# Designs tried in a protein design chat: VH-VL binders against q9umr5. Part 422

Target 1, 268 residues: q9umr5
Amino acid sequence: SYKPVIVVHGLFDSSYSFRHLLEYINETHPGTVVTVLDLFDGRESLRPLWEQVQGFREAVVPIMAKAPQGVHLICYSQGGLVCRALLSVMDDHNVDSFISLSSPQMGQYGDTDYLKWLFPTSMRSNLYRICYSPWGQEFSICNYWHDPHHDDLYLNASSFLALINGERDHPNATVWRKNFLRVGHLVLIGGPDDGVITPWQSSFFGFYDANETVLEMEEQLVYLRDSFGLKTLLARGAIVRCPMAGISHTAWHSNRTLYETCIEPWLS
Short names: E, the ipSAE of ESMFold2; O, the ipSAE of OpenDDE; V2, 0.75 times the mean of E and O plus 0.25 times the DockQ between their complexes.

## First folded at step 21 (VH-VL)

Design kh61 (framework fv_nofazinlimab)
Fold by ESMFold2-Fast, scan of step 21:
Structure kh61 (fold): chain C 268 residues (1-268), chain A 122 residues (1-122), chain B 112 residues (1-112)
Amino acid sequence: as target 1 above (268 residues)
Amino acid sequence: QVQLVQSGAEVKKPGSSVKVSCKASGGTFSSYAISWVRQAPGQGLEYLGYIIPIFGAANYNEKFKGRVTITADKSTSTAYMELSSLRSEDTAVYYCARVDFDEYGSYGMDVWGQGTMVTVSS
Amino acid sequence: DVVMTQSPLSLPVTLGQPASISCRSSQSLVWRDGNTYLFWFQQRPGQSPRRLIYKVSDRDSGVPDRFSGSGSGTDFTLKISRVEAEDVGVYYCMQGTHWPRTFGQGTKLEIK
């Protein structure tokens, strides 16, 4: 009787990371069909986000078609951006709850654990040189790299995030906004102890200004211009904000209290 | 200045694999990528793929159907291109080239290695 | 894939005279940042390619000012104002805007 749940993983991730999440869902909503999409796993998660959107779109279409009552999306980290784009490009999605689990919705400006693991030097001040080029934009990390000290380069070079956020013009912007607004609930989850998503408020559509002062969602031009529908969704009562302290980036999908507080209530 | 030095010529049998190295001196992983290009005798240039060492990940031209693997070793500042299931038509000079990044974009293959001749024959 | 077409493929030229090579792309090479990632390379006999021009018209350091690049969108030109003996070789255009990166067929410049 519960709507199916589709899970989209993050950077350098796979379905294995969601084993605890699946246990929690089974305990509280027994009989829920949960599909964790095994696409773009591991290093394949570095493929351009538009390529990932296309692949995930093909995978979710038959699941949505089999569920006339609707589906829920749980989208972790980078996967939250994939889901943002899916909701915009699909003119026929039937998503009720879109649960964004610590995703850099306004972008990333900070060293990730992945980059530290591979190359343990701070790259945040220099990544703009690589990311805002044709070569850099062929990797997912660069698709949502948002250097607040080079906002002009971000706006001009971003092939993905600036477009889906409506920060750069696109011919399909009006249709993308209409499609996104069909979502039932936008559930935003994140917290100050994440340690990877920088600033952590990016998970709530907050972001740095040029002085690295965080401005919250309601102060962003994206919100004020209602570029893809955030202001409309908030007015409709469709945005849920669920911040939680004490949770590291790799623990969002395996913390029972987080699940019970922020996820469980939205899995009808 | 950045220099790229490649490994020496190889003679390989059909069906085998070859791994060509490209050792960089100077520059940093935060400022460049390494591209691989080949040139068959008397023919033009063909792009195989590239790696951004800081990401530890590469993009490949689909033409090589999963036969090519590009890797990088930070500790030795060396990039590698491995081509498997070799055929006679893979006979070519293989080049590595640096993609440098300025404040406002990529400079694209400004420094090249000397080339490595790979001959595939029975 | 973006097809890069060069003309002429063979270019005999008299020393001291100008030479011109055309390059046409099957798609616009203007990237979303407003830059055009069109490059020109020179390959002297037995040597690695050497980049001469990037972003249509910018010369690499050490490249003589007799080499100039121009063009926009899909049509590009490399010009040598006064050909010298050292200029003998094959010239390639390349696009960096679209994946995969592709080269023109090459233009062989020879002294007649």
Scores: ipSAE 0.836, ipTM 0.921, lowest interface PAE 0.7, mean pLDDT 91

Design kh62 (framework fv_nofazinlimab)
Fold by ESMFold2-Fast, scan of step 21:
Structure kh62 (fold): chain C 268 residues (1-268), chain A 122 residues (1-122), chain B 112 residues (1-112)
Amino acid sequence: as target 1 above (268 residues)
Amino acid sequence: QVQLVQSGAEVKKPGSSVKVSCKASGGTFSSYAISWVRQAPGQGLEYLGYIIPIFGAANYNEKFKGRVTITADKSTSTAYMELSSLRSEDTAVYYCARVDFDEYGSYGMDVWGQGTMVTVSS
Amino acid sequence: DVVMTQSPLSLPVTLGQPASISCRSSQSLVWRDGNTYLHWFQQRPGQSPRRLIYKVSDRDSGVPDRFSGSGSGTDFTLKISRVEAEDVGVYYCMQGTHWPRTFGQGTKLEIK
């Protein structure tokens, strides 16, 4: 029957947020085994991303082992970055569809109405001082903070995103790329009305240049250098882009039209 | 200048909890981190953990994980360190200290509170 | 955890003479940004610690220039060019590079 689905939540989230998603999957693909991982819930989602990757890795290994035909990942917001790293560090993953649900794949640079309590408006331009330090890099938010005005600091200090994107060299880069390329489909979902992910095109591997002009995936050095396999995946026909307007950040996992359009087709 | 003022000395029984406060004045409370360090009588310094108030989250030395909780109240510019399941070996002066952030990274603890003696005895 | 080892643990010095304290780490303290997060603190009797040096060699504001820091990788030194009476106390090195942050055992500087 249907491949099992593993769900990884986002910042300050828990499994409760996915009730509607589970209902939709049950309606369209009855009998699907869906596991929403209850790790790093709430404030524990602020733990360093590499710590989260290790914890989620331990949880997904037995699920993948029981599913020789493969599994699907649905990874929301920050969880999409955890899943990116899982696919790179696991030399034996059997993921078919990796569904990235409004995740800041090229990083985050901005304050929003939904994150103002974490990122005061006046802090946006100065958050690099905190994030690009040993102290800041011990929190998940700083692991993907990408200040386009301090790209040199981002490249040198980022303990996570710059490494998994291949923007900074790493001894394991060749192995990580090989492992990531084993994914069947990379399904990218996001939209202009998200209100949290800044720029929203980060969900599609687009990002700000030094003038805060958004450059799309195909213009990024990460893509052009094929640092972890984006260019190879696109050439293979394995990248699916599914933008949708009118959806706020907390609604991606509870919108039926979004599910039917962007998620359902990839849950064989 | 930033100043850190801690709550007064406490005497606690084994198995109880203690909550020490650290109130900041001057500067912007949310623009730095607060570390907690302890020192047993006649001994050296031991790092417990720290909080970055703008994230509302703390990191703890594994030695104390499960017993220590560090929180911050931005409205009163006050950080707190709570240590539970107290033992006699927890008797120490507990310090809070500010972690400054420069353009080139954090530079350790530049401003310290006066210390709070916590004595654990029966 | 990173072990920080100081030597000597006890340092008697004559007023006006130089003093030198060594600090060795069990792992390199160079962070991925190229900076070395090694700091030196002074604790005078009955007082809170006070930061003297940050990032190996930068003096904190108000710290006399007779204090200097040097070193790289795993070996660091704090030097006092001319010891004054007010320098009596315990000196600690601390690494900020690795989690958890750790301190040396302390070096007690004494006159006589």
Scores: ipSAE 0.799, ipTM 0.901, lowest interface PAE 0.9, mean pLDDT 91

Design kh63 (framework fv_nofazinlimab)
Fold by ESMFold2-Fast, scan of step 21:
Structure kh63 (fold): chain C 268 residues (1-268), chain A 122 residues (1-122), chain B 112 residues (1-112)
Amino acid sequence: as target 1 above (268 residues)
Amino acid sequence: QVQLVQSGAEVKKPGSSVKVSCKASGGTFSSYAISWVRQAPGQGLEYLGYIIPIFGAANYNEKFKGRVTITADKSTSTAYMELSSLRSEDTAVYYCARVDFDEYGSYGMDVWGQGTMVTVSS
Amino acid sequence: DVVMTQSPLSLPVTLGQPASISCRSSQSLVWRDGNTYLSWFQQRPGQSPRRLIYKVSDRDSGVPDRFSGSGSGTDFTLKISRVEAEDVGVYYCMQGTHWPRTFGQGTKLEIK
């Protein structure tokens, strides 16, 4: 009997995108109960991330309650940020493997080919004007927009990412850290050919400095301060990094080689 | 500089829908948001929702969710507000207004359309 | 929803005299960036609303300096130092900090 798997989709996405992932899991782990959550589909994925976290929390509680041996999370793209917050706000989660598929864990700063309609006329350098306002923060994409040239605005205006990363103080920060550290394994997946997540190293907690030079996870203040437990997890041997070249953003959940290499080993 | 011009008055029957347009001229349409506000005869202002054209996405006041749809056509610099399942209580002047993001922080609704009277009667 | 309460609702004023309108919010309008997104609008008879003040005290371009805004947190005031005939109309405060955006009920300013 395998632990149940809960799948959380990304921006402008739905459960339909995971049909190949379901096939792979069923082939290698027959009998696994896989629940792909049909919440915040399509344009509803633009709802504020804290609203999405609350909705997904309500959906996962009964699933976790029925699985005393634990569950696995597979969270794609923006969904990886939802899952980050779920693990922090739930003091009773029993997640074993948290598998993050190409999620902008340190934020997004860049134009994308796949999401071109979000940046058709506004250059990435000007999105901070919209995103770091009350109106902009009412959309999920602005909740993790991280302009490295306006880090002061990001720290002050971000309603979501700066808080869950411990970059700005929050009354619940110590409890969120304790809850997040209950996770068995943090499996980070991403790669240079994604074409959407910018920088792609954001999927591994790397990000741009003020000169747009990428600093890896171990050089980030959030890691060095152990703000939400990354340093503790790494020391515990609980962080798995699985980069793979040649995979575009929409292919992470439908590539068999990626599944066999990066996902399958963490499903028990 | 920026002007918002709305479509003309409408008279509708209960249960029908109405679609009001708001055409922007001047400035860069994609650099701001368009809010929709209504005012019943002799009453105050009520916020319906807004759209950020560059995201192609809108947020709606919960009171109107399921009945109101706000869209934008960037090629014509026009925003639309459609209200369905009309009731007599929806009789009001409907305004579009710009939210400009040209400075640090949002300026709020600085430019308004002339208003569109929507009358719902049998 | 954030409730915006204006006082007075009716304001008869003598031409050339000062006028003052109060606006109170049911919760703080300070956003996490330190800014307070409170605006004041004027609606002259038969016209669209026109914004006079934003961020509590900043005047829009073309707004006469006889109009001033002040306040903090939950208590705000719009002051007209010397009322002129063209100032007749309804004045609304509005908060932009919280979703949904909400307006005060309006204050009707008339020359007595």
Scores: ipSAE 0.834, ipTM 0.922, lowest interface PAE 0.7, mean pLDDT 91

Design kh64 (framework fv_nofazinlimab; at its last look DockQ between E and O 0.65; V2 from the best seeds 0.81)
Fold by ESMFold2-Fast, scan of step 21:
Structure kh64 (fold): chain C 268 residues (1-268), chain A 122 residues (1-122), chain B 112 residues (1-112)
Amino acid sequence: as target 1 above (268 residues)
Amino acid sequence: QVQLVQSGAEVKKPGSSVKVSCKASGGTFSSYAISWVRQAPGQGLEYLGYIIPIFGAANYNDKFKGRVTITADKSTSTAYMELSSLRSEDTAVYYCARVDFDEYGSYGMDVWGQGTMVTVSS
Amino acid sequence: DVVMTQSPLSLPVTLGQPASISCRSSQSLVWRDGNTYLYWFQQRPGQSPRRLIYKVSDRDSGVPDRFSGSGSGTDFTLKISRVEAEDVGVYYCMQGTHWPRTFGQGTKLEIK
């Protein structure tokens, strides 16, 4: 029947946030086994992303083993970066559709409206001082902070995003690329009214240059060099782009029209 | 100049908890982290953990996980370290110290509080 | 955890003479950015620790130039070119590169 679905939540989130998503899946694909992983909930979502990847890996291995026909991943916000790394570090994953819900795939550079208590309005330009230090890199937020005005510091200090994007060399890069390329479909979802992910095009592998002009995926060095397989996936027809206006950051997993348009078609 | 001022000495019973404060003055409280370090009588320095106030989040040395909680109140520029299930071996001077995210990459720990003696005895 | 080993643990010196303290780490302290987060602290009797050196060799503001740090990778040295009476105290090295942060055992500097 339908392949099992594994859901990975985002920053300061938990499995409860996906109750509407589960309802939609049950309506359109009845009988689907959906597992929402309840690891690294709430403030534990601030733990280093590599620690989260290890924990989620342990949780997904038995699910994948029981589903020889494959599984689907739905990964929200920060969770999309966890799933990026899972697909790279697992030699034996059997993921068909990787559905990324408004995840900062090229990083984050912006004040977040819904996290005002965490990110004061005027901190964006100075967060690089905190994030690109050993102390900052011990928090998930800093693992994907990508200041376009200090790209040299991002490349040197990022313990996570620069490595999984192939922007910084790693001994395992060739194996990570091979593993990632096993994915059936990379479904990218995001939109201009998100209000948190900055730039919103980060969800589609676009990002700011040094002048804060957004360059889309095909203009990125990681794409042009095919560092982890984006160019190869696009050539295979395996990348799906599904932008939608009018959706705020906390609504991607609870909007029926978004589900029907961008998610439902990829749940075989 | 930035100064860190800690709360006064405490005498506690085994099994109780203690909460030490560290009030910052000068500088921007949200632009740095606060580390907590302890020193048992006649012994060396031991790292407990630290908080980055703008993240509202702390990391703890595994040795103290489950017993130590570090928090910060940005409105009063005060960090707190609470240690529960106290034992006699927790008797020590507890220090707070700043991690400064300056342009030189100097980081930890350039300004220290005066220390708070916590004595655990029956 | 990264183990920091200091030697000597007791260092009697004559006023005006040089003093040298060694610190060795069980792992490289070079971080991914190419910097080495090795620190030296001084603790005078009854006082809080005071940072003297950061990033192996950079001296904090107000620290006399007779204090100098050197080293690389896993082997580090703090030198005092001419010991003064105010230098009495315990000196600690610390690594900031790896979690958790760890200190050496301390070296007690005393005047002969």
Scores: ipSAE 0.857, ipTM 0.938, lowest interface PAE 0.7, mean pLDDT 92
Fold by ESMFold2, look of step 22:
Structure kh64 (fold): chain C 268 residues (1-268), chain A 122 residues (1-122), chain B 112 residues (1-112)
Amino acid sequence: as target 1 above (268 residues)
Amino acid sequence: QVQLVQSGAEVKKPGSSVKVSCKASGGTFSSYAISWVRQAPGQGLEYLGYIIPIFGAANYNDKFKGRVTITADKSTSTAYMELSSLRSEDTAVYYCARVDFDEYGSYGMDVWGQGTMVTVSS
Amino acid sequence: DVVMTQSPLSLPVTLGQPASISCRSSQSLVWRDGNTYLYWFQQRPGQSPRRLIYKVSDRDSGVPDRFSGSGSGTDFTLKISRVEAEDVGVYYCMQGTHWPRTFGQGTKLEIK
């Protein structure tokens, strides 16, 4: 029998979006208990990420309790940040595979699709003024907005990403690192044709420097300092990188080849 | 200079809905947020919620959640506040106010509309 | 919700004399960036509110320098060094650090 699978959705998303993923799991791993959490759907996905983490934590506790041998997480887009925070704050989680499906793990520095329709010039260079304020931090996208040109503001104002990355000092950093490191595998999925996650390498803990040159995971200060355990996890052989071209942001959970290549092997 | 002009006074029956508009002129509408605040006769100020038009997203005071909807139309630089299931206690002047995200980090409500009186009576 | 408590609620003053309004919050208003998002608004009779002070002590452009704000953490003060006839109205403090934003009850400043 297979470990239960818990699915956490992304921004403007709902449990219905995962119907094809559920079909694939049923076909390859019959009898697997799969729960697609239907919290913070649609517009509610804009709620502060710590509020979402608390709600999802309450939902996963009974599932994990019924599966003492472990569970798997499949966490899509913004949901991958929720799941990474869960792994940090839960001192008793039993997650084996954490599957991060095109998630902005080092942040986001790309415009929303609707900015293009109203203002053909990019707004991303000015969004930091909104996001690094008390008003902006009350919305989830600002909780992981990462402007490489205003790093001081990011470090001081971020209520979520700078904290879970250990980029800003806080009293729980050591405990959160210890908790995160109890995960069995970290499976990183994303690709250059995503079209939303910017840079797409954020799904692999890569991100822009101040010149918008992408530095890969191993070049990031959070990796080099091992601030939340990436270096330790890589040294254990527990990080799996599964890039795939040709997949748009909304298609990651409905592409059979992606499922078979990057997800299926980790649903033990 | 930014100005906020609101729609005119409304008289409503209990159980109905009201929609107040707030049109901005000057500045870049998508670069700031619009707050909604009300003031019952002889009373203080009460914060209803706000919208950040660039996100198309609003935040609501829990006291009004489920009855208030705040939206924005970026093409006309207009924000809207709709309050449903009106009660006599909802009789108030409703203000819109800009939250500017300037280099000074002021963020407060620096520009206010003229107010819209909404009267709810049977 | 953060409770904002103003005192006094009614403040009769003689023209040319100083006035002082206290505002206390139930929680610290220091936000994670180190700034304190405490505001003062003036509402003259028949008018919309007008922001006077942001970030505790920063005076808006066009606000007379007889208005000053001070305080830290949870305890804040608005002072008018010499009250003029145009200062009649209701003064509100507001916190912008926590959701939902909340106002004090207001202080009605009136001339004797």
Scores: ipSAE 0.822, ipTM 0.918, lowest interface PAE 0.8, mean pLDDT 91
Fold by OpenDDE, look of step 22:
Structure kh64 (fold): chain C 268 residues (1-268), chain A 122 residues (1-122), chain B 112 residues (1-112)
Amino acid sequence: as target 1 above (268 residues)
Amino acid sequence: QVQLVQSGAEVKKPGSSVKVSCKASGGTFSSYAISWVRQAPGQGLEYLGYIIPIFGAANYNDKFKGRVTITADKSTSTAYMELSSLRSEDTAVYYCARVDFDEYGSYGMDVWGQGTMVTVSS
Amino acid sequence: DVVMTQSPLSLPVTLGQPASISCRSSQSLVWRDGNTYLYWFQQRPGQSPRRLIYKVSDRDSGVPDRFSGSGSGTDFTLKISRVEAEDVGVYYCMQGTHWPRTFGQGTKLEIK
């Protein structure tokens, strides 16, 4: 039998968004138990990410317990960060494949149409004033805002991303790294036509430097220092990068070709 | 300069709900947050919660057990505070105040509304 | 929740004399960015609160220089070098570092 699949949604999402994915899984892996977690849906997805991590943890623990052979995680957009944190704080998870589906794994610094919708009167260059404050950090979108021009503020104020990245020292860094390294495979999915994740390379742990030049994963300090295990995972062949063009952000979970190429191989 | 103007006094029965408005003028509504604070007669100040209008999201003091709902209408630069299941203990002056996200990082409530008296009585 | 404790709660002062109000927090108010989000508010009789001090010691525009804030960590003080009649009212400290935001009990300043 196939291992259970747990799906974690993104910002402003619900389980309904994954109906096509469920169909694909059912067709190619019949009998697979797929659970789309209906937690922090819609506006509730703006709750602090650590709060979400705790909620999702409570939901996945019983699922994992019933699947001693392991489970697969498919985590979309903001959900990918939630899942990475989840795997970092759980010392007994049994995740075989962690599929990060167009997630801002290295943070967000976008000023796209998507952000304009959320922030119609604000520019990305000024969002740091809100996000790197005690008030802003109470919302998920600020928890992974990564302003390359205000790195000091990011490192100090970020309540979530800087911690799970091991960019800011904390007493759980070693343990979190150990826990995260329990994952069988880390499957990173994203693409240049996403239109939301900015830069799109963030889905592959790439990100801007101070000049807004995109650097690859291997050039990032988190990799070089192996702060949460990326270097170790890569060395043992546990990281899979699956870029795909021509897919918009809201279509990653409903594209058959993407599923067959980037997701299906890791559900066995 | 920014001004906050609140709605008028309310008299409510126990168990009912009240919704107070706070209209901002003279500034960019999306560049700051709106906090709500109340003060019972002869008592101190109590923080209820705040909203960041640009996010359309609010954070609440758990003390109120989900009775408080804070919303904002960016088109009218107006924030709202709704308190449900009113009790006599909810009798107080309710204030809105601006949390400014300026370059100086002051953040505190530097502009206050005039206050709205809410009386809960049988 | 962070408990803010003010002292004294009642402060009778002679005109022209100095006044001092203490505010203590149950835990450090230093945030990750290194700032301390401690505020002082003045509420005159029948009026809305007015912010006097932010981040421990920074004065708002229009606040007389006879008002000063100081302190660090968990201990803070508001001082008035020369009390004037218009200073009558209740003063509150507030912390903005931790959620939920919390106020001190207030200190009622009166003229003897």
Scores: ipSAE 0.912, ipTM 0.954, lowest interface PAE 0.5, mean pLDDT 95
ESMFold2 (binder alone), look of step 22: mean pLDDT 90; pTM 0.935

Design kh65 (framework fv_nofazinlimab)
Fold by ESMFold2-Fast, scan of step 21:
Structure kh65 (fold): chain C 268 residues (1-268), chain A 122 residues (1-122), chain B 112 residues (1-112)
Amino acid sequence: as target 1 above (268 residues)
Amino acid sequence: QVQLVQSGAEVKKPGSSVKVSCKASGGTFSSYAISWVRQAPGQGLEYLGYIIPIFGAANYNEKFKGRVTITADKSTSTAYMELSSLRSEDTAVYYCARIDFDEYGSYGMDVWGQGTMVTVSS
Amino acid sequence: DVVMTQSPLSLPVTLGQPASISCRSSQSLVWRDGNTYLNWFQQRPGQSPRRLIYKVSDRDSGVPDRFSGSGSGTDFTLKISRVEAEDVGVYYCMQGTHWPRTFGQGTKLEIK
């Protein structure tokens, strides 16, 4: 039978958002046990990411224990960062495919028309003052705010993203890398018409340099140093890149063509 | 100069709720956070929680989680603290205070409201 | 929770003499950015608290030079070089580094 699928939602989200995704999985892989985790829903998605990681960890342990042949993760938007950390902190995870749906893997820097009240244009250049403080780091949004003009503050203040990406030293970095490398496939999905994730290439480990020019994954220091295993995974043939144009941020989990092209092949 | 002005004293019965307001003047309301702190008569200061208006979100001290709700209205530059299921030990002066995210990185409670006395008695 | 311990709790001082208040935290207040978010507040009788010092040693605008803060890690001190009558009140240390934010129990400064 098919491996169970665990779904982790994003910012201001809930299990309701994945109804179409569940329909698609049922059509192509009938009998698959899909668990959409109802934790940190709505406003609770603003809780610090390390708190969310701990809560989701407790929920996934019994699911993984019941599936000795492995499980798949589908992690949407902010949820992709939660799943990145889960794979690093769990010594015994049995994840085969980690499917990252438009997640800001290298961080977020930019205003969006879709969620302008969270990331207003007038605040983009000044949000670093709020985010790179003990107060700001107690909200998930600031845990992955990555201002390319204040990279020194990002490296020193980020309590989450800089650590899991190996951009800032951490005592557990070697163990986190070993655990992350246990994943069978890292499936990265995103696209230029997302409208929320800025730059959209963050979903593929690309990001802005100090001049706001996007450098792709292979040009990133974290890749070149193999800080958490990206270079090793790519050499192993375990990284899948699936960019798709024409998909807005809230449509990644409800587009049939996207599902058939980028998700379905990895749900053994 | 930023000034915080709080609503007037309240007398409440056990089991009821109270909602205290904190109106800000001066500065840009969305550029800072508002903390809530209480002080029982003759006692020290106790932290309740804070809100960052631009995120529309608050964090609460676990001791009060489930009973305290902190909100903000940007159109009136006003923060609110609502405490439910009141007991006699909730009798205290409740203060709002600003956390400024300025260029000096002070990140502390630099401007305080005048305080609101909440008395819980049967 | 981080416990903040002040000493002394009662501090009688003669006018014009120096005063010193100690504050100890149960764990380091150095945040990952290298900054230490330790604050000192003064509360005069019947008034709201007023911040005197932030980040261990930085003085707020309008706070007299006779107030100074020092310390590192877990041990901090507030000094008043020459106590004035207006300094009567309760002094609190407070940490902003860890959640939840916590205050010391307070030191009551009185003129003898």
Scores: ipSAE 0.826, ipTM 0.921, lowest interface PAE 0.8, mean pLDDT 91

